# Miniprotein binders against p81326, part 16

Target 1, 226 residues: p81326
Amino acid sequence: MLHFGGFIMEINHISKILEKEREEYIRNKVEEYLKQGFSKDDAVNKANQSWRTYIGHRIQDVIYNLLKKFLKDSGLKVTTDKALNNRNLPEELDKVKRLIAINYGEYLFLPDADVIVYKVENNDIKIIAIISVKNSFRERRFETTYWKLKLKESPVTSHIKVFLATPDKDNEISYKCPNGKPKKMRIILEYELDGIYFLKEDFEETEKAKHFGKIVEDIIEISKKL
Key: E = the ipSAE of ESMFold2; O = the ipSAE of OpenDDE; V2 = 0.75 times the mean of E and O plus 0.25 times the DockQ between their complexes.

## First folded at step 9 (miniprotein)

Design w43 (at its last look DockQ between E and O 0.74; V2 from the best seeds 0.00; counts 0 for: pae E 1.51 > 1.5)
Fold by ESMFold2, look of step 10:
Structure w43 (fold): chain B 226 residues (1-226), chain A 82 residues (1-82)
Amino acid sequence: as target 1 above (226 residues)
Amino acid sequence: SDEELKERIEKLLEEIFRIYELLEKAGNDEAMRRIFLLLLKIWELQRRLEETGDEELLEEARKLIEEARKIIEELRKLLEEG
């Protein structure tokens, strides 16, 4: 894609690019925690946990800002679940928040929807897709499928596409049948979700498992049908 | 002041995207990585400014803008040399 294609190389190598920053990041964070009075062992553990959160946020920032930039000319807008938790929420975003919230009796919760794509037509808001960003599948490996299933339960949210975006640096879901055996996580995620978009080069591509570079075109096509 | 800073950041991002496109066409992988990492830093700061509104971040933002201008100038000179 001509307008989006300029970022393909960096996107497909984002984990390696960020990993180069790790040593400096950890050193700075250990120093910060030591100044706060933590022991050396605690400071190191906290710094490593901080790094995992940091890299996840950086990948979410890339996804958010690239989608925001390249979907704008198609009349599509982008927000995040963090922006929706702002207390002084503009009316437009307050409507987005209400349209995606899930009812648990006397409690209402937002799904963990890292990036949200929507459009506005004649003061009417239509949520197109949510993108969950996962850097590791060690924990919360099926959180995204849970939210897809919950959104399917209501006719007002069942149209929302649920995508997973991941560098999958440890190859946990990159192939359907590694070593001739079906990989349960990849098979279930691909079956239940509307798409998986990889921020790397090497994975088994299917109709639902694609390079991240295809996501803009896919979202635009979906939006034309809504 | 806050509005001025946000405008400076937006103009900086536009320039970064322009240089990134030129570097990609030139095939300079090292320079592309440098400008991409700068872009990530600016996006991180922009998000934190939007989420928290913390006045402490205004000085961090000014320092990043100064760093960014230096990197942009260096990369622009690289594009002139080939």
Scores: ipSAE 0.572, ipTM 0.823, lowest interface PAE 1.5, mean pLDDT 86
Fold by OpenDDE base, look of step 10:
Structure w43 (fold): chain B 226 residues (1-226), chain A 82 residues (1-82)
Amino acid sequence: as target 1 above (226 residues)
Amino acid sequence: SDEELKERIEKLLEEIFRIYELLEKAGNDEAMRRIFLLLLKIWELQRRLEETGDEELLEEARKLIEEARKIIEELRKLLEEG
């Protein structure tokens, strides 16, 4: 089992680890916004919003870099949607971009693809998986599901696995039926997506809902079938 | 050069991962946490460098690399003494 080894312990606490930076971050941002002429209340609100974006990027960084590191030996490559937004793309990344594009008739759009895993075999690129990284599910709860469904509509993209990776700090999707009440979001996400990977210990494990530590193995296994 | 800096960071990351594995084997949880925090800082820096390429970030990167080297050296010594 290609486990993240000792990193699993740290991954399980990633939200808590990063949250330690919040107070200082907020303080600094509030000061910055005050200097820009915002009111105290506006500055605080903007700082909090900035933090949410920031922490999201930080979690994405962890997932991206860990996948990059631990998939490297298997010959799998990792990129991001941000990397694909460049005007001058290397040929390889340009192909990746085209292979994940969704057709809307006159337009092609990319799905939200925080992390993209692909392989190069015989000069052909095969997209293996897209990993969406979410810290919270307050907004756009089913956006990842939408993209999964859209990818299924084309024979070009139908094989692409879509995973969700989350620490789920607020336990929004950690359990399917807490206290006998179904969690709609968990149930739908688990049903529609190919997998949910948790960066925490306290969650209901199922066939599709797993600890993040299993994602590397799962991706490698998928890659062998493509 | 920006490319040289990127390469240096990648090499540093490789060293950090190696040390982390050694610390894991040694069962030094505190040191593992410390090196993980360093890793997080480096990853953030890498992302920022890729996004902006600003000269100010280069100096920050240099400082972080130096800090990282010191931490790595300290942790290596701890591993040798154990």
Scores: ipSAE 0.760, ipTM 0.894, lowest interface PAE 0.6, mean pLDDT 91
Fold by ESMFold2-Fast, scan of step 9:
Structure w43 (fold): chain B 226 residues (1-226), chain A 82 residues (1-82)
Amino acid sequence: as target 1 above (226 residues)
Amino acid sequence: SDEELKERIEKLLEEIFRIYELLEKAGNDEAMRRIFLLLLKIWELQRRLEETGDEELLEEARKLIEEARKIIEELRKLLEEG
């Protein structure tokens, strides 16, 4: 069976669940930064930034591990951009890296692909999808769309699906037109990307904007058509 | 060894998922949160181990595995009580 069961409920509320740890985390980080010589105000600001980064990493870890667990029986493999940046790559991962790299003249760069899904057929690798995980959209709102557009430019990478996964706690992209006012960011992201998967219950569902619980089924269906 | 530690973590994760399933069927939301938080700690450690391979992380991993076993035992007893 290819579903998350009640586990998806915890994922939808990951920030709320972790909130019980927040006070201790912030307190410990403030002490750490004060010992490093930062001012009280700087220590508090850095601790809050650290917490936001921590939550983002927890969400990425959850998504990676769930996809790895639930796609395994469908013959699909999962890796991360961090794994691909290791200097001594296994042959299989080196091939994955080369198949998602984007050409900039003399240079090749990896997209910001937090999670990568691929399959191995006849000793050849086919990239199915990359998933970008965003807890917040404040500073890099369209970075995922930039990478999607670059991947579309090459016949080697144009088939790769680009998905966004987000709890969208601040309702930045949950709706297209709340109270009749268009949300430019939601409209552009949904138009350019292959799908948006929400780690929450309250959002405007469309053919491309779905609850995260549907991602495994969608990836499997895509892989069967390739 | 690193391979033996990774194997121990994989077996621990399978046991945690099994207990999560049982807690879900029992409807114990708070116990489910405890096991979920434990999963998050183990996955964070697993990621750090995969990224760096530091020897200091091996000791942290052993301590977390021991902590996890105690939590799992507490939650098993909770399931038996109802």
Scores: ipSAE 0.433, ipTM 0.751, lowest interface PAE 2.3, mean pLDDT 84
ESMFold2 (binder alone), look of step 10: mean pLDDT 78; pTM 0.708

Design w44
Fold by ESMFold2-Fast, scan of step 9:
Structure w44 (fold): chain B 226 residues (1-226), chain A 82 residues (1-82)
Amino acid sequence: as target 1 above (226 residues)
Amino acid sequence: SDEELKERIEKLLEEIFRIYELLEKAGNDEAMRRIFLLILKIWELQRRLEETGDEELLEEARKLIEEARKIIEELRKLLEEG
């Protein structure tokens, strides 16, 4: 109960840090691009594009560290797709990689599994969930859904929960029907995925679309059924 | 030649998105799902192509473009019939 309260406090603290970090990052990047000879308008545009990439990695790191900290006492382990792409994998992580890899004929690819939650039981590894982290939905809006559908096709991976975590700052999927205008992407993502977790307060909540503060409790509950 | 291939993929995606919009208006959920899977395959290949200059990947890209054009042809005929 209290560790969920601590989790929410950490999320609130990190949200405030990310707001401050944005202002400092943009300012520094604009100055950097101006020194490289870009116009003021180009420097601002490039700084904003750079921030989008930077914050994506930053949010992934935050989610990884929070989940690792708050799932540890429940016997759950957390890793990243970045860790699984290292040349020298421990046996445990090599097994994790093999259990989430998808076959494309002669090739094996990892899904866009920014964060992976698993457990070790009787020396066997059970993958609980993969979490795809999206700062914005631009041209790759259906990527997480694709990986869910691919994982569902195999008996080895069909049990794996696929979650989306997003601040959705541009309100692209936060609402289904504001003023009767449908958001088809929100409806499709909620239907196909196992859950959407928002790193924001203002969104339309459902059984599958929740505040990110609920994710630890949900993952623990899922793991008990496996 | 890899820059030429990237440009071809970009234009192909524009064409695919236009077909997707038409299929969405027509309410053909099965055809839309097929288009979604194709778009995602192309995006993954485009990302890999941007990261590497692998000769094998360039050949894979050419084959995917051919596959995509065949699918586009089939879907255009379906749209012309409705």
Scores: ipSAE 0.000, ipTM 0.101, lowest interface PAE 18.6, mean pLDDT 75

Design w45
Fold by ESMFold2-Fast, scan of step 9:
Structure w45 (fold): chain B 226 residues (1-226), chain A 82 residues (1-82)
Amino acid sequence: as target 1 above (226 residues)
Amino acid sequence: SDEELKERIEKLLEEIFRIYELLEKAGNDEAMRRIFLLALKIWELQRRLEETGDEELLEEARKLIEEARKIIEELRKLLEEG
């Protein structure tokens, strides 16, 4: 938390800050789709779909750039699963891709690793952590857990920490019932994952569920043990 | 000059973070949000530049850097007045 000061406060409120820009974004996108020949109803529906995608990418970009900036001095490197899916990969990223790929018989697939942290020592690459960024859960509530469990099956990937980063704007996993018990989804995610980092202030911290600003120091500590 | 542009963006972001810390110490919440939103716009443009070398995007980047410098100057004046 000390690493970011007041900047972490704004990051914890990023969904609320971005929501203020929603009206202008929707208006501009509706104009765009109308000019492309879509009906008013279709333009509005497409604009709303575009907004949901936009806010998800904004949060991912913030997390990626923050980690890239603040881990650089610790000799740690940051990439994305999208970068690893490029056809012409640099040798270093090709090695990263091979070290996080999961085997499905005759096929290899990447986990949904929005952000990947690794280090390079003596021309050897060690994957430290992958961060899954979720703006909402709905039907996708255990996707990150699935990837964690799959990574644990291989000696190549079993050491990799799997973190969830989320604003949890709708209190889907940060809410407690009136009796103080967390929801089932929160209990399962916290148990199975290596950590949950909230981009919000209003939640109860645990050893595994923390404010996002603590992620930098946690990753650095983990990297020292590898 | 594409490398020069990327270096200018990195230095601009460092300056933005420094100003953010000063605004936080001064307790100006509105100015803090303004500089934070500017950082988000710059990061979006930086990602788009990394994905493509589009000439149109390079012009957009130069305009955003110029706009950012004006906002930074305005916020520095607010800090001087406080």
Scores: ipSAE 0.094, ipTM 0.509, lowest interface PAE 5.5, mean pLDDT 80

Design w46
Fold by ESMFold2-Fast, scan of step 9:
Structure w46 (fold): chain B 226 residues (1-226), chain A 82 residues (1-82)
Amino acid sequence: as target 1 above (226 residues)
Amino acid sequence: SDEELKERIEKLLEEIFRIYELLEKAGNDEAMRRIFLLMIKIWELQRRLEETGDEELLEEARKLIEEARKIIEELRKLLEEG
């Protein structure tokens, strides 16, 4: 019997830890920049920018570890694009890399696949989903959409689900405008992608845009159809 | 170029969305109505640009961007005063 209440509880616990981690990180970085001769305002701005980069990697690690833990008993495996870029790959991960790589003539590139979910059956590997993790949409808002469209072009990769996971702290895609209409970026991302999972509570769910707590159940359901 | 103009409109919408959220937190209903009407105009113009690429529409877009920048500046000053 699978029970996902523990997953939701662990997400809530981690959210509180990340808030405290932010406070400590910003304090330390502000002090560092002040010692380098920056003004207080510049130090605060630089510390906030540094946090945005840091939290991006931190959230990726959190999502990787949560999915690895909660998908294990369903026979699902989880890896990262960082692991796939290692020069000495185990045979299984080398096969995962080959099954997700996109061919550009003489070159193979990995999609924006921060977290990759796959299964192994009778020594055959099936890629179930890739998850792109974004803490901010300022510079790379449609990159995930580009990779979804490229994966759809090949019969080898067209079955792979492409998900976006984001805390969306600045309410860039989770908030509706006064007319009730979602922002353009939200509309495009939701239309093209297989799902958006928010690491926040304050938004209206749709069929494709959900609380992150639902991702494990969705991935397991998708896996059973393969 | 069309591509540069579309990029400028997208950045403008991002800035408008941030100002809307700040005005919502400040509880300024009148200012929120102004930004709301501006967003509708920009979305409609962006849709028309995506469909046609008309040169007359490009000039209309440049004028709307200039108008929007003035409104944004007024609303930023309002937020700084409040």
Scores: ipSAE 0.000, ipTM 0.070, lowest interface PAE 23.3, mean pLDDT 77

Design w47
Fold by ESMFold2-Fast, scan of step 9:
Structure w47 (fold): chain B 226 residues (1-226), chain A 82 residues (1-82)
Amino acid sequence: as target 1 above (226 residues)
Amino acid sequence: SDEELKERIEKLLEEIFRIYELLEKAGNDEAMRRIFLLMLRIWELQRRLEETGDEELLEEARKLIEEARKIIEELRKLLEEG
């Protein structure tokens, strides 16, 4: 009764639907910026930046809700780093927050974990995975690897799997050696992380680099070992 | 008072997801786009409700639920015809 496989939503179809809205969104934003006194070139550039932010948030929302939907029957729970920053945190989420926090001497900070998967057994919590969602690699290129390496340093967090989910529309990490030239970013991310899940069809698949449709089954298998 | 509203939103999302699956099997891309965009709006509102208890959001939620019901009925009619 896991409601995946033949009943899972096609993430690529969802991404395609969102891209159909791109032209209207950009047109409206260009008009808005032109009315504010920006030049045509500046208005177009600002509209494109706004779209990249917008689509990133939309993809994160889709991932969170799909994982919440398809993992619930496996006894797995899903939350977000945004939910963990709430001041009136329920006891369960407060425990999740404490189990994922990284120690910097006198300070504890949360990693940038867009989506967090955990399980509850006898009021004890085990963190299964964190998923970083990236729409673009223009900046903060290795931030996910930084958090992976920091989590490995503590016996409390060393078991936590760190995944990257991305549409990678610019083909920045879709192939290890495009045109025979090694792509450092793809190679390093695949090496350091526990998995890369692509929200697209065209990419080089490996043991650790898969279509996003595989993430539910992978997370369930990992949870069985914890 | 907002607990009933949250339950209504969750039931509405289950209904929307079911209709999305049926539209996907039917191959109606336009209808799938409509239901998917509605789903995204509801997810955004649900997250905002979880982050704050603002009374303004409760009224916005009620209006979105009403709008969603109208869209769902239109899409059900399309499924009956095809």
Scores: ipSAE 0.000, ipTM 0.250, lowest interface PAE 11.8, mean pLDDT 77

Design w48
Fold by ESMFold2-Fast, scan of step 9:
Structure w48 (fold): chain B 226 residues (1-226), chain A 82 residues (1-82)
Amino acid sequence: as target 1 above (226 residues)
Amino acid sequence: SDEELKERIEKLLEEIFRIYELLEKAGNDEAMRRIFLLMLEIWELQRRLEETGDEELLEEARKLIEEARKIIEELRKLLEEG
């Protein structure tokens, strides 16, 4: 039986590291922009925008590495859509790419699958889940939902679980409206997706909306059914 | 600027989502597929802009935004007509 306490402890440790990293990143970026001739106010604003982009990639990398580490002993493999866009693909990743590609007539496109979990049994590949990582919902709030709906259209991809992982720092899908109702975006995302995993403590937990610490055990249980 | 372009794309995606909701309620499958394809094109453009910083992509982005505005206007008229 796997011990998931280590996973939760590592998440907590990384959260503290990211907070420290933020402070240093902002200081360095403000100094950099000031040297480029920006005003102090502009430098601060640009540094904060740069951090939002940086942390998005950083959280994605963290999630990829955590899942790769903690799913390995369950016979599960992890890759990224960025890896699948490499020009020289190993046969195994080429097969993964083909199994998640969506047909648009003459064209095949990959969903925006920041992290992809699959298994290999007797050289046969089965895709278990794709995880979309969102640090902010300001710009691409329903992108994950679009890809989920497209994957449902094909017998080849309809079994693939689509998860959202997010700190939701701006409380765009965690907070309720004054009447106690969830925001429209939360309702739609939770309804259409197979799960939402929050990298934060303060939210209403449901069957589909959970703390990120539960994602490893959920993926392993799903894989046993395939 | 690149930041102004990103804001325009964000607002465009919000508008597209509102139209998607209305088309879903109206049951217009053809129009709904069209809006989904438009969303995909804009998201791919957004991703490419974030990855490359290529100046040529700024011109492609402006053209796609203009094309998207025309499609949105067409779909809005369709919704108004019922």
Scores: ipSAE 0.000, ipTM 0.149, lowest interface PAE 18.6, mean pLDDT 76

Design w49
Fold by ESMFold2-Fast, scan of step 9:
Structure w49 (fold): chain B 226 residues (1-226), chain A 82 residues (1-82)
Amino acid sequence: as target 1 above (226 residues)
Amino acid sequence: SDEELKERIEKLLEEIFRIYELLEKAGNDEAMRRIFLLMLAIWELQRRLEETGDEELLEEARKLIEEARKIIEELRKLLEEG
């Protein structure tokens, strides 16, 4: 049986492995675009745009599969917002969808919940956590915080933990006060969210800002209290 | 069957993860990268199989399992040598 030590070891090297994948992906895409007749500069720009889309999906898939594998033996289930958007949902997933939906008057919308952890006991579903996965903070800096605040407004959803998972390669939220200047984004995200989990080794650790290797243990502990 | 194929994929992922840990301890970054990329490819197929069970995808999965077994055997021999 796999244990948490093995999980932590894997995650400690994930950013290095993804960087090697990036180099190979871009090299292949540049060659492909050059063969199609694009200039060198255009080929490089198109390859980088393609990589940004690709890596976003890859990080989400990696996190989903790692959590599904390591939470399975604890009786916890994992799904995605993509799965919840299927037309013909199993009864269990339809219930999950309804338990995380947010009311906007005449409309109900799902939060941006890339990965959802829940448990089933005697046909009763309890949502444990939703995890938002962000590769960068360039355009949608506080979207996860918005969804957390909306979920807090309802007694049905107020117990749900909202976590952010990020490699934060550009060090946008890795430190609270680099060079003595407060980083508003890091401070607000840490204050409002239930946790930030970094897919990297170098960051300012707090009670709520942790290495991603801690997420499985934290989710299991939370589930025992629900 | 579809259920048997899913079991084979799950068992294969367990084996891949164990080999990755051994390669990491051995410090072989190149071999570790190969096994990790294989793991990512299998996870992608596993996700797609949960969304659809079409015949083309099932054959694609069987071919990937065969290729994965060859890569695993190569990496096991590499671990034994050094």
Scores: ipSAE 0.000, ipTM 0.140, lowest interface PAE 16.2, mean pLDDT 75

Design w5
Fold by ESMFold2-Fast, scan of step 9:
Structure w5 (fold): chain B 226 residues (1-226), chain A 82 residues (1-82)
Amino acid sequence: as target 1 above (226 residues)
Amino acid sequence: SDEELKERIEKLLEEIFRIYELLEKAGNDEAMRRIFLLMLKIWELARRLEETGDEELLEEARKLIEEARKIIEELRKLLEEG
């Protein structure tokens, strides 16, 4: 079996690997758009837009697959909001969906739950954590916080941990006080959420803001208390 | 069987992870990227197999396993040279 040391070492190189992948992706997409008749400037802009979409899905998939692989031996299961939106849900996933849904009077909505960790004990489902995956904070920067506050309103969902996972390459939330100026977004997200996990080495570490390598251990510990 | 294929994929992923760690220690960024991309591709296929149960994915799995073996052999050669 793989050791947790291997998991941590793997993660430490993900951002570097993805940066190399970005260079090749952009180069190939620029060439593709030029072949379609776009100008050089338009081709570059379109390639960058394409990369932003691509990398967002890529990081979510990496996180999903890493968590699924490393949590299975602890009796924990992992699913995604995409899986929960399938037309024909297995009974188990239908129960998961209902246990995280937020009530808006006549309507039920799912939170921003890119990755969901749960356990099954005696045919009963316990939701452990919801993980929001953000590659950038350009839009919807407080969406995860909104869903955390909504989940706290119900005794059915108030125990669910809400985590943010991010490479934060642009240092948008990596520090509370860069050069003495408070980063409002980092302060608010850390205060309201149950944890922030960074897919990078360089960040201001706190009790709630940790390297992504700690997420497996933390989730397992939380699950034992439920 | 599906369970036999899943076991083969899990063993392959374990081997890939070990090679990645060795390449990381050797400092070969290009080889690490290659093995990492292969790992992501295999994980995505494993996810699709588990979620859909689609028999057509068995053919994709066979091809991917063969591709992975070739890449692993090339990367082992790089590690032996170091």
Scores: ipSAE 0.000, ipTM 0.116, lowest interface PAE 17.6, mean pLDDT 75

Design w50
Fold by ESMFold2-Fast, scan of step 9:
Structure w50 (fold): chain B 226 residues (1-226), chain A 82 residues (1-82)
Amino acid sequence: as target 1 above (226 residues)
Amino acid sequence: SDEELKERIEKLLEEIFRIYELLEKAGNDEAMRRIFLLMLKIWDLQRRLEETGDEELLEEARKLIEEARKIIEELRKLLEEG
């Protein structure tokens, strides 16, 4: 049996739970803020801010664990930028960190790579992809694009695929527009990035903008070419 | 103490996701939902711990970790019973 069927099932199940629990979370948080003396409008605003922060971390960890599970049998490894910021790194993760670090004169910084996919062959490490996870795009519109452009500047990192993964609940970059072109942000992100993977069902797919269920197969295919 | 508590939360979240994977293989959607809601609670606490070093919040974190371990034990027994 193809375990990609199980992957799609897990994504659909998690998405359904997230939709239902978002409504309950917002309702409960609004009630909490109202009891603390905030106005109705302030309570709603604070509840929405709370959910955005909460679900941002949640979706990153879900994506990390799903990729770790479904890429393991293909010999691929998964880590996070959070793990790479640990002071006491194993040799393997220290090598991963060095292979994705970007030089700013005397300083080295990690890209904002929420999830990192790599392979190990004879103690040699090849970075396959980094995945930026975004729940919303308001003030950080082109953060992922910035990191893609910086990685392209170095022969060490120019091969690394940069993907965006997002539920895009507010239809900021995935919405249907019958007779108009996509929003400028969608056009730029799709042009500059190697792919966009949506954790939602209702959008128009393109060669680069796909359902998240396709990410495992795409990463495995890319890894075979490296 | 605060750093050790954060490490305990991180290890607990990894354990919780391990249970989630086992429940998914078992096809227990209701138990998966329960563990997922627990993960959401722990992440909210983790975020608040990063924003403040409040002693009351540290005590709340220890209590939530204890409650989480109880839920994990219940779900492990459910997996063992088939």
Scores: ipSAE 0.000, ipTM 0.124, lowest interface PAE 16.8, mean pLDDT 75

Design w51
Fold by ESMFold2-Fast, scan of step 9:
Structure w51 (fold): chain B 226 residues (1-226), chain A 82 residues (1-82)
Amino acid sequence: as target 1 above (226 residues)
Amino acid sequence: SDEELKERIEKLLEEIFRIYELLEKAGNDEAMRRIFLLMLKIWQLQRRLEETGDEELLEEARKLIEEARKIIEELRKLLEEG
């Protein structure tokens, strides 16, 4: 089996595979919508909307499974916010859910925790990190930051690391000051979050902004301090 | 059993990854894409299986494993031929 070199290799192919899949997906969806009686313009718009949803789930699935595979030997466990919303929750996952839920008076909500990393030691559960996966930002650019700030308010959750994982194909947060103009979104996200992990090669690397290939070693290192 | 099915899926993924490495060294881009997309399908099904526990998904998982075995055999033959 491969170590971290294999992890990086799997990540580096994602963008290229997904671009080819995009072209085929859009073509097929446009045909489907045209057959349903939509106009060409409507069919194209609906196909693009469908792709945005589809690609988001695909990237989340890849990240979840890569982390599960490469963290297993370090005794770390991985789950998803979808798993935590199941009606019949196993005891272990019910405990995980309770350890990350945020209180809004009479209501409890889960943060935007697409992927959750935790460990079990002597029947105690320690949440290590939550990872928010964003393939595009738009109006949701600070959603992850909001959840980080809310988690910091409670002694139960304040230790939890909050990471963003993104291919950032549109270069929305890849650089802090391109052409001397500060990019507010990148600056704020790097400042408030515990890390940004890029699923791409070209970006401004800092202590907190790294290639996704570094996430496994970073999580293992954090877990050793808990 | 469910335990045996999980073990079969885990072993299948290990074999798929090994084949991916061999295909990459051989420079067969089409075969690499095919095996990688198969990995993604298996991962998606594995996650859904973990999340829902639906009995229909167990049957879907068994079918996907058999489909994957066939694809793996085809790709192994391709590697042996050159």
Scores: ipSAE 0.000, ipTM 0.308, lowest interface PAE 11.1, mean pLDDT 79

